# Designs tried in a protein design chat: miniprotein binders against Putative pumilio homolog 16 (APUM16). Part 4

Target 1, 332 residues: Putative pumilio homolog 16 (APUM16), of Arabidopsis thaliana (Mouse-ear cress) (q9fie9)
Amino acid sequence: MANNNSFSMSTMFNTIQEILNEEPLTVPSPPSRGGYSLFHIRKAEMDIQRIFNFMTGSEDLKDDISVLDTGTLMWMASLMTSDCDYFMVITTNKNGSKTLQKLMGMSDDMDVFFFEAIMRLFIHVMTDKYASYVTIQGMRVFQQDKRELMYDQILRYACFLAGDQYGCIALNEIITDLDDPYYRDQLLDIVANNALLLSNDAYGNFVVQHVLKLRDSRCTRNIADKLCGYCVELSFKKYGSYIVERLLEAGDVPMATVVLDLLACKTEMLIRLARSEYGNFVVCKALELTNEILTADLFYGLVNRLMPYRHLLHRSPRSKIATILDSMSVPN

## First folded at step 3 (miniprotein)

Design b09 (from bA with D14W R17M E21L R24F E71Y R74E E78L K81D)
Fold by ESMFold2-Fast, scan of step 3:
Structure b09 (fold): chain B 332 residues (1-332), chain A 85 residues (1-85)
Amino acid sequence: as target 1 above (332 residues)
Amino acid sequence: SPETILKRAQELIWKAMELMLEAFKLLHQGDTDKALELLREAQDLLERAMELAQELGDPDLIKEAERLIEYVKELLDLAEDLRQE
């Protein structure tokens, strides 16, 4: 809600004003603030009113961030991550997210603050349209040990993220960016193992599509294996039929998996599929691709099963299946 | 015919989803102008699919087109925000 963000921003601004107006000489003991020296605290306080404006304001002012000293940057990082609401207000703001991304990777000491905040708020950050880019940036610029812990969280929440409108986008980018074979293969295995569920999901189907487009032969084969026996069932469904069509296009092995499922089903079911709302596209594509690739046994297997019902298939408007069958018939 | 209208609507939806997926990659790569072009094309395709769904009178298809149109609007807003510096 807009009200939640306004409230959190107001609270953060009031906190900044309170810190700025604090008189260090009235404090008899060292400040309990993030372990910083009095020198660093005082220096940051001179610029503290601008912290919020630097994070959520003009792009021009943010170019100056690279000239800020380490003490000021460390204090800013500490302040931003001191409270979950402060961090979420900043990271869910377009400019705040962008500025935070620029701060990440500048120093390992500063990255500790950002890493810990991201890990604490992982699901909230990953399912927001601006904040998710902060996590993706961390996976690119943080030290390997931190990146591996973030990969572990992605593995843990992969299926949940795949079902979310922004999480699926972030997950797809992470899949593309992962060059560590161990974590990449584990993540791809999770997608493949859940391919049936994800293929029928409004957002999860984007993840399955994305993985198939990577043309990773091992993962594509694993997806085909997990969907083997279900290709006919999936082809009757909106998203499932789309995924089956992508499998047909993904190479010889996944194409064979789909076509063999079609050939293994009862003739009545195959004809019902060929005449169905979504399944007709699958059967048509299977015929076209098996003919094109010169897999004669698979092509003629389908033709022989469909040919006796050619008249019934002709009754479907714009039926490419009937047209293909007609091109194969030689009247005697 | 109902089957012809359904086929057209389905093809438009699938093409729109392909464009949306490509736009996701472009947004991440910082090519927001190309992402905006693809998202606008996806929106046009989805609006055409909606017209066909309404002509067909298919409640499930109408609801799906509505959902995707809403999602494309969210992505267009995101892309325009990112483009404005």
Scores: ipSAE 0.053, ipTM 0.541, lowest interface PAE 6.6, mean pLDDT 77

Design b10 (from bA with K7Y Q10L D14F R17E E64M R67L E71Y R74D)
Fold by ESMFold2-Fast, scan of step 3:
Structure b10 (fold): chain B 332 residues (1-332), chain A 85 residues (1-85)
Amino acid sequence: as target 1 above (332 residues)
Amino acid sequence: SPETILYRALELIFKAEELMEEARKLLHQGDTDKALELLREAQDLLERAMELAQELGDPDLIKMAELLIEYVKDLLDEAEKLRQE
């Protein structure tokens, strides 16, 4: 890890992997015997178990949450955040996460406990299916100073989260919900700057796809710039082809980037792409859009490359391309 | 005619690709001997396609056949290694 925002992706992933590979979280157990009598230890065990039961219980029990007095709420918040394992047991439980989300925003004094716990366990919380929504809720309801510190953590770990099976989902929610244009633009810049790596990642490709769905012109053009030269390679892959199709649909400049990659590749590669399981949709989309927008040079460039090999395309069960070619009157 | 040579070469290439894809599936299933037979047939078709491509003098077609010949050689080598255990 670096002491600034500029650091190696590989170094960051390695460091975070060490953190996540710590001893697995244990089920709630009696607290350490240090400094306490046996009676105090037993009472603490009973108290935390009662909180677990309340937090993870049925929805009927939670209807009373708005009736709880401030003292009870502060006591619960303090105790459930007094130990990292206690907090994680609650937040990684579907009902516990939902109940905690309802408690957040009720009191600034209480929110301090939840904020501190989230910041201490940030990576663990953000890479869990249910716990990540606790962080998202904090970004919606906490005071601005706390929200900005949470945004800073998202920026710091954005690429790692994008590569995680649950982190990518949480990151996409945060991207959608981020109201602050400064932090939103910084986050979009991080995704765009890492677009090639993420587009080839099992989970990161979903983040790139999500960002492209936002139709942010600046970010989309930055992504197109980073993927320039790689559009053909990506188009052979299931999710890579979806990304390339979205670039084709995103306006004249991203469309031109994709089509120019198609025109720059060797004929062998273009024909293989046109016949491939996913790439045929890219080539078809490129033909349809260049014809529809009346970009004649790009359209006829593609047609002239494909026409000599129309026989191979007619034999493909997936070939909408052959139908497009056949609909044309093309000079010899 | 040049057009007839082109279409014949393309038919051979297309058939070879189908055989190579089927052989790849057989390798995944553990049917190594059957995969080897299909890959040898694909190699023969591609060598014949290369002869037609050279006769036509079409640089794109020559490159297409050349790349597929290298790919079928790689698949044959992989299958031979799997057969040797």
Scores: ipSAE 0.000, ipTM 0.161, lowest interface PAE 18.4, mean pLDDT 80

Design b11 (from h3h with Q10L R17F R24L E64Y R67E E71L R74E E78M)
Fold by ESMFold2-Fast, scan of step 3:
Structure b11 (fold): chain B 332 residues (1-332), chain A 85 residues (1-85)
Amino acid sequence: as target 1 above (332 residues)
Amino acid sequence: SPEEILKRALELIDKAFELMEEALKLLEQGDTEKALELLREAYDLLERAWELAKELGDPELIKYAEELIELVKELLDMAEKLRKE
């Protein structure tokens, strides 16, 4: 509620954007001669253009990468990573990214060039739709020492990446792929420690949702602890309500955190929440789960707060709460 | 009574939500004129709910009504742009 922008992430906002026919800004372009260093020689310009054409062809490549000799591959790797602009043009191109991913892992000597270029341009690569997959591939195929340095960069920039439209997608892939307990636990701790900010962010909420889907008990409890006091506020928002619903489903402790927040708020706010577009699903789920697992004090606490206003809940297709309350008026 | 004021405010907000949902469906179908009519009605209902929230003296309900009013203003602006195209 405090952030008007998070409310605009609703289905309504997405529908309006589709009607207005808006599109993403990232468009790959061929390397410009004007973009090169003034000190580059004529031969390098011709070689760069040849490599670009090979890497970024719009159809399936005619040439099989396996046919290229080691000297040619090493030369290509060296040249395409010699200039930041050139490397970015290749990696941000859909086909260029895919081709580069195939080249990675073929040779430790060649991987040095790709690793150094990725590390130099880490934020730019990680926040691009296609280039981010190059970094993910490096984390899968590079030698251990390089992967550890890349994990250190992910930890350093985790919150920034979580707030980016493409960075959040890449971060979620990395979280899924991580099997090293040290780096996995550190990354999960960063997400949990920043759960309040991320849950209210346009893209960060997807990272919180993804982490909750992993069903990691320690991390889920840490997230619940950080969201304690804010569950009602979050439940009015589309993605915030999804996070709160997952906490309700995550076991006794996270469920209790959510329900106690509902019980602590003013009656007027609880009724408004129960009638809201997204909050009604949270209140309904809280009632259903507290009833099912015999948490009678929490269940009856909610019933007693909602019962006087049950007639307001019948005015909407979202009447499941009213149905539950009506069943309490005439016990069998 | 405070309870009566709360009920009236929530009924107005609920009706405004229904009108906004119907307006979005009409915009998708290309019926921009009818969508604008419903959005203007929703705006009026939300202003009335805001007045009742102030009467009740609930800061959270006042804030909620204000946030919904800003949302409807955004929808009205977008619908007007579609109308001109």
Scores: ipSAE 0.000, ipTM 0.176, lowest interface PAE 19.2, mean pLDDT 78

Design b12 (from bA with Q10V D14L R17F E21I E64K E71L R74Y)
Fold by ESMFold2-Fast, scan of step 3:
Structure b12 (fold): chain B 332 residues (1-332), chain A 85 residues (1-85)
Amino acid sequence: as target 1 above (332 residues)
Amino acid sequence: SPETILKRAVELILKAFELMIEARKLLHQGDTDKALELLREAQDLLERAMELAQELGDPDLIKKAERLIELVKYLLDEAEKLRQE
């Protein structure tokens, strides 16, 4: 994304927050692995290779996982989660991720190993294209106590994940799936509180857009409040203009917030916005929506400021603004 | 200690960033004088953070401080233009 005036601070902000984090998160001690961790070195290396081949194989006619006995499944789960590097090689592999997702939810005892490994490697798992689906699956199938600890991690790292190429996709899936009102509201509040930073971020803007699509009245109004004073600046930018257009469509209060920003800016800025590549769509939509719902003060406020410059607007790309202004009858 | 210096530099950068966001909102609300006050405070904090970042020799931190110093100068220029109108 090439925004003329973009100075994304989300990556810096997330790095700063990580440096300042001193309190350890509440994580349960790892459960006993029984006898599985006591291997003959040579045999363990051979077993690791067999498990790797099984997990990452792309054979669609492979034996059903449900045919494996509980002892074999527990052995596999224990062994593949005993080493961080080994677990990451499996989870970041497309087939390994898919196979692991199928194993999750089959047994509470087995899920303890997967949960522990995910929690230990949370950021690495959540920022990988294939491994992130493993965490999403855990949030769907694990016991409530484990899911809540995973929600706590999502809350802790939400802004960092929003700024990541794969983390933002995973975060959006989690936002969609999250039905617990406590965690959902907290996560939506984090997005809204950071709406300005995220709207200016290469990936975070997709999180703001996704949240606005949920049509959550409280969250949308909070986002509008946080973007108040910045709607003109955002409207010059490709993804920023999309966010502002969504606010215009989101109901009377968010719409008024955007239009009041347009009315509060200097005439030079408003005309420049109306003639810009992305801003012209924002101004056009503001005119259309304010005219439609009979918000006369807002509509005529915009018309009165744009009308003297109709000749410039006529020459601007896609000139719909000029057409709207032309449709206004001159009082006789 | 180097760790204490790092924490101090990060605290200064975070505070400066918060002030810059508040100043931008004030500029849009027409309170140019208050915005200028906050931007000058942010600039001072960022210059101090840069000194600490250079003392640490952390290239990422130096780069982050440089970006914010450039942004605060831009905001100060815009605020001064508004003040003179």
Scores: ipSAE 0.000, ipTM 0.160, lowest interface PAE 19.5, mean pLDDT 76

Design bA (from h3h with E4T E28H E33D Y43Q W50M K54Q E60D K84Q)
Fold by ESMFold2-Fast, scan of step 3:
Structure bA (fold): chain B 332 residues (1-332), chain A 85 residues (1-85)
Amino acid sequence: as target 1 above (332 residues)
Amino acid sequence: SPETILKRAQELIDKARELMEEARKLLHQGDTDKALELLREAQDLLERAMELAQELGDPDLIKEAERLIEEVKRLLDEAEKLRQE
């Protein structure tokens, strides 16, 4: 019947207590050869279904969870992590993920179960929309030894995660949260070393852009160094052009790297870039920034290369580049 | 359903990105008035996407919408400065 929200939460809490009161109650161990009957297997399946309903059915369980005794919490943790499929069903569910995040950090002994399950399923957890937050929570609340092992996995899979639709979001959050210089610098180095590939990727470009927004001088310099010689090629591409624009904005040295690549290419290629769908934004920004900073050599180097073709640059689609060039004309 | 709401929010975000890209092109071509129209439309779509993201309680979608709302606000400020020139 009706009104099941308040009724369901109270009933689920009582159901867990009832399961714990059955005899014999023992923390589940892995099945040993010759020890299990179908009856015991079926009971465990029914118990996990009840735990699943508890974990996924309530939107506000903080107070209910905080009053559970340590024995109950340990039993629940051991059951939901006893099978990879059980753990994934809970962690990939929006409410299950939220509830699990609340359980994490409550007990070091309980956290061992969650840590081991996360490590076994690391890629599956990190590339899921809701389960990835369980791993992020572990990095915030687990003891340092476990956190470092999780950081090692992030380093191992960083490039794969950067190319994933949910992994890239989780990776960016981890990059922001990492205050350990050793792991942070290694992670940033992996992003920089793979900047060319990631800048062209639908999801990886988000990671490169995020890292550039951090304004970490060492990492920005390393990204600029890795993209040196490729700025023109990148600027013809949608995501590559976004990264090149960020480099132009990132300071004098990265800006110079981009502009010098533009000046090093043949005039025909530069004009083609200035007229291209994405490259015109790069050339325009290069002109604007070099003019603002009063870097006369770089600004006039670009103007002198583009000026003979200003009427071509005025042809559809109209370009702000042509407007800048027109402003350099002497009135009669 | 939550899946339907998620898809709707993502469609709004995708449309807003398209409008922002077109507005940037128009700004670079000097068509500031048309760019402002598209940016205001993009802002409306993103604010609606944020409402849906908050209704879902989806942290990823909330972060994505927040980032794009900040970007469209910066583009609107840029366009207004150019209009005043």
Scores: ipSAE 0.000, ipTM 0.209, lowest interface PAE 15.3, mean pLDDT 78

Design c01 (from bA with R8L K15F E22L K25E E41Y R48L E55M)
Fold by ESMFold2-Fast, scan of step 3:
Structure c01 (fold): chain B 332 residues (1-332), chain A 85 residues (1-85)
Amino acid sequence: as target 1 above (332 residues)
Amino acid sequence: SPETILKLAQELIDFARELMELARELLHQGDTDKALELLRYAQDLLELAMELAQMLGDPDLIKEAERLIEEVKRLLDEAEKLRQE
């Protein structure tokens, strides 16, 4: 009942404020002037280049990592995390990301450098196709105290990540992998509380769809409750219609929520929906599922409202709804 | 509940307005990429607010949402042109 929509929107606002306060990423630079001679600058540049070449090289680097001593690993971790641009160049590279993932979890002391860099660059890392897997790996291999701080950041940025083209993919993988019931339930609650906003978003709809595929009864019911009264409006839209179809497939209670919304709307709106580009799939699925599970009152409720207008439905391109209605008009 | 829908629509409009104002400041400062990100988010919020306003049949709310949708589209076009320069 009390879904804290105001709190969820405040969390989204805070997330955006943090993005605004991030310093622009710059090209990797040598050590600051006054502290180093040209000799030291050149040596540091060569060391950075050596690390870049090692990290971004062949996919067969996993065999090479096993021969590195602790001192070399600590040196590499320290140097590659010494500058945000260095870290981002490595982590956004496909091979660099894979190599870094293999280095993570090898040493708690080394993981401190990677954890601090990830936390500093959290949104940039999480919204990149390759770098996001570095964060996911950290959540799997880091010590519990670090993992909990990373979970807190995921909760903070969940709605922003859901709206990003790569962030939504990473968020879905985190939702799947997250074994901690407290953090998992909190994350699912954030998705459910924002289900209406996310269902209308180009990327956020994938997060809602993914959560519905998990078949978590509590979360699915919360999403259905939040979308109750909006199922018709959502069904006119490309992404909203996909969500509504998922609710129809998610069991008796979510299906009933959708069908009752269809039955509650004005007849003119229901016919317009049945003839629309996306809504026709929703109405068709509602008819098919209510017929299959023998919910006769819901099925015949829809049939009785659509049947008087079957001539308009026949005039709609490739209408499966009209075919279903016609099957009710013939003996047997 | 019409009251719940009205409150949600108003909160979405208020939030979108704040994001648009922040985006204008970022455009003034030359931070075009951050401005585009905020404006895309504001547009999503306003599109949802419009749907809720239409469900309510509230002409004042519909008119306010229409005005802001037009404004965010204009800001997005402006920001995209600045990015291409």
Scores: ipSAE 0.000, ipTM 0.243, lowest interface PAE 16.1, mean pLDDT 77

Design c02 (from bA with R8Y K15W E18L K25D E41L R48F)
Fold by ESMFold2-Fast, scan of step 3:
Structure c02 (fold): chain B 332 residues (1-332), chain A 85 residues (1-85)
Amino acid sequence: as target 1 above (332 residues)
Amino acid sequence: SPETILKYAQELIDWARLLMEEARDLLHQGDTDKALELLRLAQDLLEFAMELAQELGDPDLIKEAERLIEEVKRLLDEAEKLRQE
C-alpha cells in the first residue's frame, strides 16, 4: 500500500505544511532588534512606501543603486526587513526581487538584515517564483558562515521543496551550483533516498531527472537501488519512462537493475509494456543497449521472452522491437 | 554566474516543453482542467526563462522563449474554449 504514511517524506511534507499554516504572512512580525516608538513606526510606514515605490518601480531607476551612500543603503535594508510582510511584498514582486538582488553582496553589514529576513521566511521565499531568486543570490554572495546556515535549511526542507512548483526549480539550481562536497553529497543522498516518491510526484520527477543528468555515479546507483522493483510500473508513465530510460543509459549497474525488473515481471505485463505508448521505448532501449554492450544473458533473456509474441508486436505501429526480433529469427 | 543563469533558463524551457506536451495529451483525453493547470505553470516557467534570457542578452534564447510563449498562449486559448463547451 503506497499512501502518505508509507514514506518519511510524506510525514515531512505534512509537518512543514502545518508549520506554514501556523505562521501567516499577514501577521506583522515585531522587530527582533529592539522596540520602536509610535513616532518611529509612523515614520517607518511613510518611508517604507517610498522604498517600496523605489524597489518596485521602473527598471531605469535601479541603475543608480551603486551610487547610493552606505548610510542610505543601511537605512533601506533595515526598514524593508523590519517587518515580514514588507519584506515578502518586496521579494515576491518581480522588480522588487531584481532590485533586492542588486543590493545583496554590497555590504556585509547590510547583508545581515537580508540574511535574517530570508531565514525567518525561508520556506515562503523558496516557494515563490521571484523571492526564490533572492535566496539563491544570498547563497552566492553572502559570507561563508551565512551560506552554510542556508545550506542547512536547504537540506532540512529539500523533499518539501522538490514537491513544490517553484521550489523544485530553485532546488535544481542549488543542486547545480553547490560545489561544496559535503552539502552537495548530503543533498544528492536526500534526493536518492526519496527517489521513488519523487519519481511519482508532479514536480519531484523533474528533480530526479535533473540529478540523473549530473551523471554522479554514486547518486545514480542509489536512485537505481531505490527504484528497483518499480521500473515496470514507472515505464508505463510518461515521466517515469524518461527516468527509467536515463537509468538504462547510466552504466552497467543501473542498466542491469532496469533489465532485471523487466525479466522478473509476468509475460503478460512485459508484452503490454512493449506495446504501450511509453513502455515500448524502454523495452526497445533495453534491447539495443544490452546488445550493444554485449551483455548476452540479459539481451537473450529479453529476446526469448518477447519472441513468441513477435506477431503481436508487429501489430504495434510505433514499435521497433519487432524489427530487432526479426533480425534474430533468420535460421543460421 | 552567466553560465549558471543560462543552464537555469534552458532547464525552465525544457520543463515547459514537457508540460505543454503533457497538456496536449490531457486535452485529447478530455482532462481540460488538469491541462489548464499544466499550461499555466508552463507559461510561468517560460516568462521566467524570458526574464533570464533578457538578463543574459542571449538573442537565440530570447527568440526560443518568445516562440514558446506564443505557443502556450495558443494552447491556453484552445483549452479555455474546450472548457466552455
Scores: ipSAE 0.000, ipTM 0.383, lowest interface PAE 13.5, mean pLDDT 80

Design c03 (from bA with R8M K15L E18F E22Y E41L R48W)
Fold by ESMFold2-Fast, scan of step 3:
Structure c03 (fold): chain B 332 residues (1-332), chain A 85 residues (1-85)
Amino acid sequence: as target 1 above (332 residues)
Amino acid sequence: SPETILKMAQELIDLARFLMEYARKLLHQGDTDKALELLRLAQDLLEWAMELAQELGDPDLIKEAERLIEEVKRLLDEAEKLRQE
């Protein structure tokens, strides 16, 4: 078993007994004549246990890895990827993941084993806290042909990964690292095209936020276009309000998209938003960012709609809106 | 834990020593094929014990494992020569 991290002296003793017997005990399924002797099964389990012990060791392994000959490294790579369970036990272990990342990129021949295992187990690897970094490392160090096939898998599963608690973290790392313009633009387009769905998702909102932080003007505008008409609704929600605030900060066009949504809604809705737990930060930021000569019309549009309700806004906790409005009023 | 690693390494060494002694008896009795199987297993156990001893940093244990690894290599050479006869 791949998850067997204990050494069994009893198992070793049984193996010795089989060797010493003139007629070894036969395993009915699979048959002994098929090459499934008890000795060979136990030796394979012993070999994989040695690999587990090496891979999951907690101290510095760089020098140990550098000392190992090519034959030993190829043997280890082949055996640890020979079974899906073996690979997953190693890659989901914190130390095993780190050690595997160090082995990747050392030899193209060895990388074939790791690449094939990652591709076979792609979703399982990408949705685990430690194993996902093995895939990220492969995208950094593998040969171009393998990296492109991995990029294709990321594009295929991008929305699913964005909705997963660990997948969204891994996807954000990949988005940051991806320097191939074709795949980068395709991935950014997938995020932008699904911006409304992702902005309302428990984990997908972090992907939208991350992409907005990249300051990619084309992608940011596409996100703004997809969220147009929904900025008020999003602003009532914790993470939705963060996304809307980032759009306000992202330049004149995204900022205008948000403010025009605010100006298009009913006055009662705008006042409710300005007094809400998260929406007050959006309205406040909209006022602060539009209080410029070039955007004076947007600023005064907001001020004129909020000013009649100044006394109600003063009653709302943590609202800076009333303070901004007060700075516009004359005491006499 | 260091205590667990020490116990495992010591048990592996003790088992390898037993297998090597038993293999010598088999070689004397002319059962060369079984002796070779036991010696190969003893070699695997000693290599494993050496890895554990190095992780623990126990110089006495490392020295004992090294001595036994040299001994099992000599026994394997003797057994292979007998097999060819």
Scores: ipSAE 0.000, ipTM 0.434, lowest interface PAE 11.5, mean pLDDT 78

Design c04 (from bA with R8E E11F K15L E18Y E22W E41A R48M)
Fold by ESMFold2-Fast, scan of step 3:
Structure c04 (fold): chain B 332 residues (1-332), chain A 85 residues (1-85)
Amino acid sequence: as target 1 above (332 residues)
Amino acid sequence: SPETILKEAQFLIDLARYLMEWARKLLHQGDTDKALELLRAAQDLLEMAMELAQELGDPDLIKEAERLIEEVKRLLDEAEKLRQE
């Protein structure tokens, strides 16, 4: 279905103008118990529905929003965040999330309403496919004091979020954006400390891969330490093999950790790995890198283990290992 | 930035592919309920990737997302039939 046409947008603008003409531009106060008629309650519900329709109705709202004055924006922000259910309905809607992201950062006073709502619903917001981007935007545009409180929540729930289908995406964006050394280092430490669990998780493996792409020496070494003894097992798995390949590329110490795991495993398992769909790329890369980086003992250790089985390796349809062995010199 | 949108879309596609591969293994092992959960998650991620690909206007990325969306729909149908058995 098409988005709202020009006639629908004109109608929405007129609807908002009607609401504004009926009520003063002030922060809504909750009705006093027994002091408000059913008419006033119904009108507030109708106003919330109208705001919802405006927020969710169009991708072209940025130009319309820029025309609205600060008082109108403050009233809308207050109304949208007056109830947790209203806020969640807006933030979990594709257009509502996008529109809310455009409103964030326009005014520090307005951002207070959004920040408080996000903090009350932090886990629910962070684990929704559209609402998680609202939190990411807040981390980028809110004032430092609010961002620090959000960082504290990220640290508290980091491992949980890494294991969530949408939380892992949001966490990776936050890791990339996080410029505070204290919070960044703490977050990286949490990922590294849980590297084995996360590397074997459907979503967490992407957090580990993302962190390794940052090329943070300390964090990469900590991840290598936690994966020591498990590199062969991981290399049989599609995304586990990607993690192991990144460790091989990450410098002498992480490379040595991987290669020593290969050398420590039983010959039958090493040959199975070399012939496997994903593990052949790990073994191939280990051979190439140990040869290039002048780690002769590791290179020849691998060659000596693989060479007696060269015939079997030649029978692997996509493996370059046998070709590499044939092309590389082996000392006596 | 367009570069950021491209990286985000590619990340979502990679994650969805991983979940689909994991779901296929679970279906082979008889864990149909877990496979359905992963396939539904993959479908959501691919729909998000499609939105980003369309925003970027990258024809190759749009075609790849379309291909994977159709693939995940087929896997969901197969998994649901197995669950009914």
Scores: ipSAE 0.000, ipTM 0.201, lowest interface PAE 16.1, mean pLDDT 77

